# VHH binders against DIS3-like exonuclease 1 (DIS3L): the designs that were tried, part 5

Target 1, 352 residues: DIS3-like exonuclease 1 (DIS3L), of Bos taurus (Bovine) (a0jn80r465to816)
Amino acid sequence: REDLRKTHLVFSIDPSGCEDVDDTLSVRALDNGNLELGVHIADVTHFVAPHSYIDIEARTRATTYYLADRRYDMLPAILSADVCSLLGGVDRYAVSVMWELDKTSYEIKKVWYGRTIIRSAYKLFYEAAQDLLDGNFSVVKDIPEFKDLDEKSRQAKLEELVWAIRKLTDIARHIRAKRDSCGALELEGVEVRIQLDEKKNIHDLIPKQPLEVHETVAECMILANHWVAKKIWESFPHQALLRRHPPPHQEFFSELRECAKAKGFFIDTRSNKALADSLDNANDPNDPIVNKLLRSMATQAMSNALYFSTGSCAEEEFHHYGLALDKYTHFTSPIRRYSDIIVHRLLMAAIS

## First folded at step 19 (VHH)

Design n1 (from m2 with R101Q V112S)
Fold by ESMFold2, look of step 19:
Structure n1 (fold): chain B 352 residues (1-352), chain A 123 residues (1-123)
Amino acid sequence: as target 1 above (352 residues)
Amino acid sequence: EVQLLESGGGEVQPGGSLRLSCAASGFTFSSYAISWYRQAPGKQREWVSRIHSGGSTYYAESVKGRFTISRDNAKNTLYLQMSSLRAEDTAVYYCARYEYQYSGDEYEYFDSWGQGTLVTVKP
């Protein structure tokens, strides 16, 4: 295992009250001036042997279920909420992906995969991380890890944390822009249509719009999932567990194209890039909701994403249409998804 | 939680009919497109039919003219009326809802599946 506790600021950003922490992040400047981005994921496979009773039960459940008054965890609570969870202030086993990035262009120069030991320095919730990103430091009183520090230490740690959050966000913006240039879609959820049926104005809409820091975390997770997919496919070209998103059948877009045409816009559905570009251009200066509505209709037209073994179809079918990635998998949520446990086992085999 | 529960499968003679149901809960059913998929032994899961929130329906070429998808939004139920059944229609049938996830600890596309119902067309 590589010990990151002495050399890396590692922290998590999750919904308030989350106890099943799958993922943590790090970013630091290297001696050569380049950056190191790290994604550190709960090492569930260390505790869950293949074919054990726990493994068999987890496979049967396949994911964590929630009910109104309780939850049904894929894993026993001591694993999901404690020894696997990347809680703040405790030493934990992780599976990490580390990238060296060019200091200016963020070009990926190197990648490293391995088992690590980490000690998460902060268990942040999204709203707190967003306040820090925005320069609103009144939130410091709500961050327990700053309690009982002298003022000089608190200020130094705050500056360190703020730099990390801002740098991660800058990297995430760059990563997303690259995927956008390849046809990644920006879609809208169902909430836009529900609120329009209630005849609310745009100003009063309750959009399902994530905070920017949600996107910061998501882009890091998507990057890790993509690179792990490539690594396990390279080692197991016919036995890797990947995730694909096939192009939708063209007839699924008929409603979107007709609605857009009626509003004076051409929506080109022949590829994800064509769709993304034409959605970006479909702006009514007199009615900004039109673009959101069209993106929500595009969501309705999408096909379902699927898990598959790489031996079961041709490489041309591996593409993830919505994310604009040629290879994708699920790696970053092994506490709550069994597929991620399989992917972790494949990754460990690939790097042995 | 999102729940999709298929029912109505069984054995049927060639040329016969079956009606599949998918009971939905845990989400605003009327606002989502819902699909039927099927998986025959040894084959990949394949798309069969889809109905959009506005009621537009779509079919795979292999089932056009024989299958009819419909929804009852008051009952939160999706239906697949299958007619003129053939041996190649033997499969486990699933209903599925597509979701764009942009909140939580990941930002990615995902899907929700039912448990499936077996349709067997007798030789």
Scores: ipSAE 0.388, ipTM 0.741, lowest interface PAE 3.2, mean pLDDT 84
Fold by OpenDDE, last read:
Structure n1 (fold): chain B 352 residues (1-352), chain A 123 residues (1-123)
Amino acid sequence: as target 1 above (352 residues)
Amino acid sequence: EVQLLESGGGEVQPGGSLRLSCAASGFTFSSYAISWYRQAPGKQREWVSRIHSGGSTYYAESVKGRFTISRDNAKNTLYLQMSSLRAEDTAVYYCARYEYQYSGDEYEYFDSWGQGTLVTVKP
């Protein structure tokens, strides 16, 4: 197990109140001038042995469910909220993917997979991370890890953290741009937070507001999932657990095409790239809601992604339509998803 | 977090009828198309039916004329009325939404599936 506790600034960005921290990030400058991007995921498989009672139960549950008034964890709380969770300020076991990136182009030069020991320096909330990204440092008072530091130390650490967040965001923008060029879709949907009253009745539904930092984290996770998918496929070409997204049936786009036509736009649904490009061009300067509507309709046409074994399908079917990736899997949430546990085991076998 | 919970499964005789429900939460239900899928033992999961937000409905050829998909937006519930059931309809039935969504306050690409409900058509 590689020890990163002294060499890497590792931190997490999660929802407020989150206890089951699956993922952490790091970025640093290397001696040769390049960058190292790191994704460090909770090493659940270290604690959950195959065919154990916990494993069998986790398999049966498949995922953690978060309801408005309760939660059903895939794993026992001692694991999900403590031992496996990549909490701040404590030593934790992780499985890491790290990339060496060209300092200018951010081209991936090298990739490393392995088990690690980490100590997350910061457990950040999305809002706090965004504020730091934006240069709003008033939020520092709300970050517990800065509380007992002298001013000089606080300033130094803050600068380091802000640099990391900004660098990650810049890298993420680059990665997303590449996916976009390959046909990645930006679709439309509204997620809500459920607010309960004292009697646990639904009081209100509050739409969630996405921040850029959400996309930053998402792109890093997608990158990890993609590269892990490639790795396990290379080692197990007929037995790798991957996730594909088949293209939608063309008939599902009928309403979209008709609506677009009525508004004077042509939506090309022949490929993900064609769809993405045509949606990007479908803007009414007099009605900004039109584009949102069309994206919503496009979302409705989508098929669901599916898990599959690589031996059960032709390679041409491996593609993830929405993400515009030739191979994809789930690696980054083993505390919450059992499929990730399987993928971790495959990855460990691949690198052994 | 997006939640989907299927119910209504059970054992039924050939030619019988069954009504499945899917309770949805964590997203604006009325704005999304929702689908039913099924997975028979030893077979791959297959699409069964879809209903769009505007009410348009679609069916797999194997269930067309026998199954009816509907939704109640006020109750955030999806339904599947199954009639003239056959042995080959035996499967775990799932409701699902496209995975381009948030999980709680986390933004990621993940699939929104329920746990499924078992339908057994047995003579």
Scores: ipSAE 0.028, ipTM 0.482, lowest interface PAE 2.9, mean pLDDT 91
Fold by OpenDDE, last read:
Structure n1 (fold): chain B 352 residues (1-352), chain A 123 residues (1-123)
Amino acid sequence: as target 1 above (352 residues)
Amino acid sequence: EVQLLESGGGEVQPGGSLRLSCAASGFTFSSYAISWYRQAPGKQREWVSRIHSGGSTYYAESVKGRFTISRDNAKNTLYLQMSSLRAEDTAVYYCARYEYQYSGDEYEYFDSWGQGTLVTVKP
């Protein structure tokens, strides 16, 4: 394993209260002036052998299920919440993808895959990361890792962390921009958080408000998934587990097109790029809800994404329509998704 | 937890009718488009019908005029009324929800499936 504990500032950004940390990030400047972006994923396969009892059970469960008042873990708690989880301040095993990026253009120059040992320095929650990104440092008091530090040390560490978060955000913006240029869709989902009272009754339904940091993390994970997909496909062109998103049936867009037309907009559904662009242009300055509605309708028109073995279909069918990627898979959540465990095993085989 | 539970499957003669139900829970049913799929033995799963939150309905060419999709939001239930059933309609029928979500680690498209209900059209 490559030891990153002394060379890399690794940290996680997750929902508040999260115990099963699948993913961590790092970014650093290299000696040659370039940047290194790192995605470090929990090495679940180190602990879960193929065909073991835990493996079989995990496969059966397929995913961790989160209910409002309870959870059903795909893996035993000792794994999901402890030894596999990339918790802060402890040594953990990870599978890492790291990219060398051009210092100016952020273009990928090199990519590395391998097992690593890491020590996450910060377990951040999204709101804290966003505040740091925005320059609101009052949140520091809510970050446990800054506790008990002298002021000088606190300031130095804070500056380092803020730099990392901001750099990641800049990189993510670049990555997203590239995907957008290829037709990545910005869709509108219906996702709410359930707030329960002490008696486990529904107290409120709170719509989730995406922060920029959500997108930052997402883009990094998407990048990892994409590159891992390419890697395992290269090594196993007929046996790689990938995830594709077929283009939707054109008829599913009828409601969208009609609604848009009624509002004075033209939605072009001939491609993901056309759809994305036309949605971007469908803005009513007097009614911001219109665009949201159209995006919701577009979301409903989408086809289901699906897992597939690369030997089962032609390469031109590998595409992920929504993400605008030619190859995609799930790599970044092995603690909670069994498909990721499979992908990890494929990746390990690919780099062996 | 998103749950979809199909029911109503069974054996029916050609030309017969059957009504499938899909009970949904764990999400705001009325806000989602829901689809019926089917998988015949040895064949790939295929889309059958979809109903959007606004009530728009869509059908595969193979079932147009014979199948009717509907929903009862008050009951969180999806229906598929099948008529003029044919041998080729024999399959396990699934209801599925599509969702675009922010998972916390990636933008992803997620589909939830039920366990399916078997429809057998036999003379």
Scores: ipSAE 0.135, ipTM 0.627, lowest interface PAE 2.1, mean pLDDT 91
Fold by ESMFold2, last read:
Structure n1 (fold): chain B 352 residues (1-352), chain A 123 residues (1-123)
Amino acid sequence: as target 1 above (352 residues)
Amino acid sequence: EVQLLESGGGEVQPGGSLRLSCAASGFTFSSYAISWYRQAPGKQREWVSRIHSGGSTYYAESVKGRFTISRDNAKNTLYLQMSSLRAEDTAVYYCARYEYQYSGDEYEYFDSWGQGTLVTVKP
């Protein structure tokens, strides 16, 4: 295992009150001037052997369910909320993906995969991380890891954390922009369309509109999922578990095109990039809700994403239409998804 | 929160008929496109049919003219009427909903799937 406890600032950003922390992040400057981005994921496979009683039960459940009055966990609570969970201030096993990035272009120079030992320095919630990103430092009073520090120590740690959050966000903006140039979609939920039909204000929508740090975390997770997909495919070209999103059938777009035409816009559905560009241009300066409506109708047109074995279809069919990635899988949520446990086992086999 | 429960599967003779149901809860059923998929032993899961919120229906070429998708929004139920069944229609049938949202730790497209119902067409 590589020990990251003394050399890396590792932290998590999750909903307030989260107990099952799957993922943590790190970013640092390297001596050669490049950056190192790290994604560190709960090492569930260390504790859950294939064909064990826990593995058989987790496979049957397939995922964690959240119900109104309780949750049906995929894993026993001691594993999901404690031993596997990447909680702050304790040593934990992780499976890490680390990239060396060019300092200016953020182009990926190298990638490393391996088992690690981490100690998360901060268990942040999204709103606190967003306040730090925005320069609102009054939130420091609400961050437990800053308690009982003298002012100079607190200031130094704050500057370190703020730099990391800002750098992660800069990297995420770049990664997203690169995927946008390849046709990645920005869509809107159907739930939002229902509320827009009721003439709700955009700020009152449920679910709440995401903070930028939600996107920061998501882009890092998507990157890890993409690179792990490439790694396990390289090692197991016919037996890797990947996730694909097929292009929708063209007739699925008829309602979107009709609605857009009625509002004065042309939606080009010939490719994901044509669709993305058309949606970006479909703005009514007199009605700011129109664009969200059209993006929600695009969601209705989408096909479902599918898990598959790489031996079951041709490589041309591997692509993820909505994310604009040629290979994708699920790796970053092994506490709550059994497919991620399978992917972790494949990754461990690929690097041994 | 979102739940999809398929029923109506069973064993049938070639040329027979069967009606599948998918009971939905935890979302505004009438506002979503809902699909049927199927997975035969040893094969990848494949799309069968879908119905959009406005009532438009779509079918895979292999089932056109034999299968009919419908929805009852008052009962939050999706149906698949299957006729002229063939051996190649033997599969587990799933209903599925597609949604777009940010996850707590991922930026991803979310699918919701039922557990499936087995349809067996005797040789």
Scores: ipSAE 0.594, ipTM 0.843, lowest interface PAE 1.9, mean pLDDT 86

Design n1 (from m2 with R101Q V112S)
Fold by ESMFold2, last read:
Structure n1 (fold): chain B 352 residues (1-352), chain A 123 residues (1-123)
Amino acid sequence: as target 1 above (352 residues)
Amino acid sequence: EVQLLESGGGEVQPGGSLRLSCAASGFTFSSYAISWYRQAPGKQREWVSRIHSGGSTYYAESVKGRFTISRDNAKNTLYLQMSSLRAEDTAVYYCARYEYQYSGDEYEYFDSWGQGTLVTVKP
């Protein structure tokens, strides 16, 4: 295991009250002037052996879900909320992906995969991280990790954390822009469309609209999922568990095209890039709801994403239509999804 | 909270018929497109049929003319009427709903699947 506890500022950003912390992040400047980006994921496979009682139960549940009077976690609470969870201030095992990036272009120069030991310095919630990104430092009083520091130490640590959040966001913007150029989609939920048809205000929508730090975290997770997909495919070109999103059949878009035409817009569905560009351009400056409505209608037209074994189809079919990636998998949520545990096992085999 | 529960699978002779059901709960069923998929051992999961909220139906070429998808919005139930069954139709059949929602630490297309119901067509 590589010990990152004294060399890396590692922290998490999750919904407020989250106990099942799958993922943490780090970013630092290297001595050669390049940057190191790190994604550090709960090492569930360390604690859950294949075919153990816990593994068999997790496989049966497949994911964490809720019923009206009970919560049915994929893993026992001691694992999901404690020993696997990347909680702040405690030592935890992780599976990490670390990239060396060019300091200016963010071009990926090198990637490392391995088991690590981390100690998360901050367990942030999204709104707090967003306030720090925006320069609203009144939130510092609400961040428990700062409460027992003198002013000079607190200011130094705050500057360090703010730098990391801003650098992660800058990297995420660059990565997102590259995927956008290849046709990555930004859609809206169907449940949001129902609320808009009821003429609710945008600010009253459930679920709430994402903050930029949601996208920052998502881009880092998508990058990790993409690179792990490539790594396990390279090692197991016919036996890797990946995730694909096939292009929707053109007839699925008829309702979207008709609705857009009625609103005065042409939606080009010939490719994911054409669709993405059309949706980006479908803005009514006098009615901000129109764009959200159209993105929600695009969601109805989408195919389902699929898990698959790489031996079951040709490489040209691996493409993830919505994310505009040639290879993708799920790696970053092993506490909540059994497929991620399988991917972790494949990754460990690939690097051993 | 979203729940999809398939039923109606079983063994059938070639040329026979079978009706699958998918009971849905935890979402506004009438507003979503709902699909049937299937997966045979050793093969990738493949799309079979889809019905949109407005009632439009779509079929994979391999099942056109033999399968009919329908929905009963009052019962929150999706159906697949299968006829002229062939050995290649043997698979676990799943119903699926597609939704887009940011989910915690990921920006991804969120979907929901049932656990599936096995259809076996005797050789």
Scores: ipSAE 0.523, ipTM 0.808, lowest interface PAE 2.1, mean pLDDT 85
Fold by ESMFold2, fold request of step 27:
Structure n1 (fold): chain B 352 residues (1-352), chain A 123 residues (1-123)
Amino acid sequence: as target 1 above (352 residues)
Amino acid sequence: EVQLLESGGGEVQPGGSLRLSCAASGFTFSSYAISWYRQAPGKQREWVSRIHSGGSTYYAESVKGRFTISRDNAKNTLYLQMSSLRAEDTAVYYCARYEYQYSGDEYEYFDSWGQGTLVTVKP
């Protein structure tokens, strides 16, 4: 295991009150001027051996989790909320992906995968991280990790944390822009369309529209999932568990195209990039709801994403249409998804 | 919480018929597109049929003319009427709903799947 406790500022950003922390982040400048981005994920496989009682129960619960009137967590609470959870101020085992990035272009120069030991320095909630990103430092009083520090120490630690959040966000903007150029989609949920039909104000929509730091975290997780997918595929070209999102059949878009035409817009569905560009341009200055409704109708047209074994189809079929990635898997949420546990086991085998 | 529960699977002779059901709860069923998928032993899960909220229906080429998808929005139930069944139709059949939203620490397409119901077509 690599020990990151004294060399890396590692922290989490989650919903307020979250106790099952799957993921933490780090970013630092290297001596050569390049950057190191780190994603550090709960090491569930350390605690859950293959074919153990807990493994068998987790596998079963992942399949039948949705009982008629009850919810059951995949893992026992002591694992999900304590020993696997990457809580602040405690030493934890993690599985990490670390990239060396060029200091200005953010080109990935190297990648490292391995088991690590971390000590998360901050357990932030999204709104606090967003306030720090925006320069609103009144939130410091609500961040427990700052409470018992003198002013000089607090200011130094605050500057360090703010730099990290800002740098992560700058990297995430770059990564997202690259995916956008390849046709990544920004869609809208069907739940939003239902609420708009009920004439809710755009600002009152549920789920709430994401903060930029939500996207910062998501882009880091998507990057980790993408690179882990590539790593396990390289090692196991016919037995890797990946996730694909096939292009929707063109006839699924008929209702979107008809609705858009009735509103005065042409939606080009021939590729994910054409669709993304068309949706970006479909704005009615007199009715801001139109764009959200069209994006929700695009959601209705989408195919389902699928887990698959890489031996079952040609590499051209591995792509993830909505994310605009040629390889993808699930790695970053092993506390709540059994597929991620399988992917962790493959990754450990690939690097052993 | 979103739930999808398939039923109606069983054993059938070649050329026979079955009707599958998918009971839905925890969401506004009438507003979503819902699909049937199937997975045969040793094969990847494949799309079978789909019905949109407005009633439009779509079929994989391998089942066109033999399978009919329908929905009863009052009962929150999706159906798949299967006719002229063949050995290659033997599979576990799943219903699925597609949604787009932030999924905690990831922003991705969010799927909901049923537990599946086994259809076996006798040799």
Scores: ipSAE 0.614, ipTM 0.851, lowest interface PAE 1.7, mean pLDDT 86
Fold by OpenDDE, fold request of step 27:
Structure n1 (fold): chain B 352 residues (1-352), chain A 123 residues (1-123)
Amino acid sequence: as target 1 above (352 residues)
Amino acid sequence: EVQLLESGGGEVQPGGSLRLSCAASGFTFSSYAISWYRQAPGKQREWVSRIHSGGSTYYAESVKGRFTISRDNAKNTLYLQMSSLRAEDTAVYYCARYEYQYSGDEYEYFDSWGQGTLVTVKP
């Protein structure tokens, strides 16, 4: 394993209360002036052997299920919430993807895959990370990792962390822009946060409001999934587990097209790019809700993404319509998704 | 919790009619597209019909002209009026809600399913 504990500032950004930390991030400047972006995922396969009782049970469960007041873990708690979880301040095993990026253009120059040892320096919540990104440092008092530091040390570490978060965000913006140019969709869904009272009764349903930091983390994870997909496909062209998103049936867009037309807009559904672009242009400055409604209608037309073995279909069917990627898989959540465990095993075999 | 409960299934003769209902709860019914699926014995589950939040309806080719999907938003209920029933329509019928949700590394579009109701078409 490559030891990153002293060379890399690794940290996680997750929902408040999260115990099963699947993913961590790092970014650093290299000696040659380039940047290194790192995604470090929990090495679940180190602890879960193929065909073990735990493996079989995990396979049967397929995923961790989250309910309003409880969860059913795919893995035993000792794994999901402890030894596999990339908790802060402790040594953990990870599988890492790291990219060398051009310092200016952020073009990917090199990619590395391998097992690592990491020690996450910060376990951040999304809200705290966003505050730091935005320059609101009042949140520092609520970050335990800063508590016992002298002022000088605190300031130095804070600056380092803020730099990392901002750099990640900047990189993510660049990567997203590239996907957008290829037809990535921004769709509108209904997602709510469940607020419980002291008795674990539903108190309120609050619509989730994504922060920019959510997109930053997501983009890094998507990047990792995409590159891992390419890697395992290269090594196992007929037996790689990937995830595809088929294009929707054109008829499902009828409502969208008609509604848009009624509002004076033309929606082109002939491709994901055409759809994305036409949705972006369908703005009424006097009625901002129109665009949201159109995106909602577009969402209703979508098909399900699905797992497949690369030997089961033609390469042109590999495409992920919504993400605008030619190859995709799930790599970043092995604690809660069994498919990721399979992908980890494929990746390890690919790089052996 | 999203809940879908199908009802109205039963035995009917060929050429007969039947109306299925799907009672929905745990979400804003009017905001979602809802579909009917069916699964015949020994066969794969297949899509039958869909109705969007705006009221647009879609049908599988095998049921076009015979089945009618509708919704009552006030009652949070989905309906499937089946007419001119055939033996090949025998199946367990399911209603499903489509959901678009962020998973952490992608946005997923998936179905929420009911328990189903059995329709048997035989003399």
Scores: ipSAE 0.062, ipTM 0.542, lowest interface PAE 2.8, mean pLDDT 90
Fold by ESMFold2, last read:
Structure n1 (fold): chain B 352 residues (1-352), chain A 123 residues (1-123)
Amino acid sequence: as target 1 above (352 residues)
Amino acid sequence: EVQLLESGGGEVQPGGSLRLSCAASGFTFSSYAISWYRQAPGKQREWVSRIHSGGSTYYAESVKGRFTISRDNAKNTLYLQMSSLRAEDTAVYYCARYEYQYSGDEYEYFDSWGQGTLVTVKP
């Protein structure tokens, strides 16, 4: 295990009150002038051996999901909320992906995968991280990790954290822009369309619309999932668990194209890039809801994403249409998804 | 929670007919496109048919003219009427719903699947 506790500022950003923390982040400048980006994921497989009682039960449940007033967990609470959870201020085992990036272009120069020991310095919630990104430092009083520091120490640590959040966001903007150029989609849920048809205000929508730091975290997770997919495929070219999203059949887009035409827009569905560009341009300055409705209709047209073994189809079929990635898997949520546990085991085998 | 429960599978002679059902709960069924998929032994899961919220229906070429998808929004139930069944139609049949959901720590293409119902067409 590499010990990151003394050398890395590691922190999480999650919904307020989250207790099952799967993921933490780090970013730092290296002595050679490059940057290091780190994604550090709960090491569930350290505590859940293959074929154990807990493993068999987790496999049966497949994922964590919610009932109306309660939660149905994949893992026992001591694992999901404590021992595996990357809580602030405690030493935890993690599985890490670390990239060395060029300081200006953010081109990935090196990647490292391994088991680590971390101590998360901050357990932030999204709104607090967003305020820090925006330069609103009144939120400092709501960040518990600052409460027992003198003013000079608090100011120094605040500057360090703000730099990290801003740098992560700058990297995420770059990574997302690159995927956008390849056709990554931005869609809206069907539940959003139902609410817009009922004339709800955009700010009252459920699920709540994301902040920029949501996208910052998401882009880091997507990058980790993509690179882990490549790593396990390289080691197990016919036995890796990946996730693909096939292109939708063209006839599925008929309702979207007809609705867009009625609103004065042309939606080109011939490729994910054509669709993404068309959706980006479909803006009615007199009705800002139109774009969200069109993105929700695009969701109706999508095919289902599929888990698969790499030996079961040709590499050309591995593509994830919505994310515009040639290889993808699920790695970053092993507390709540059993497929991620399988992927962690493959990764551990690939690096041994 | 979102639930999809298939039923109606069984054993049938070639040329026979069978009707599958998928009972849905935990979401506004009438607003979603719902699909049938199937997975034959040793094969990858493949799309069979889809019905959109507006009632438009779509079929894979291998089943077109033999299978009919329908929905009863009052009962939250999806149907697949299969006729002229062939040995290659032997598979576990699944219903599926697609949704796009931001999960807070990543973007997701969120799928919901039933447990499947086995259809066996005798040689």
Scores: ipSAE 0.578, ipTM 0.840, lowest interface PAE 1.9, mean pLDDT 86

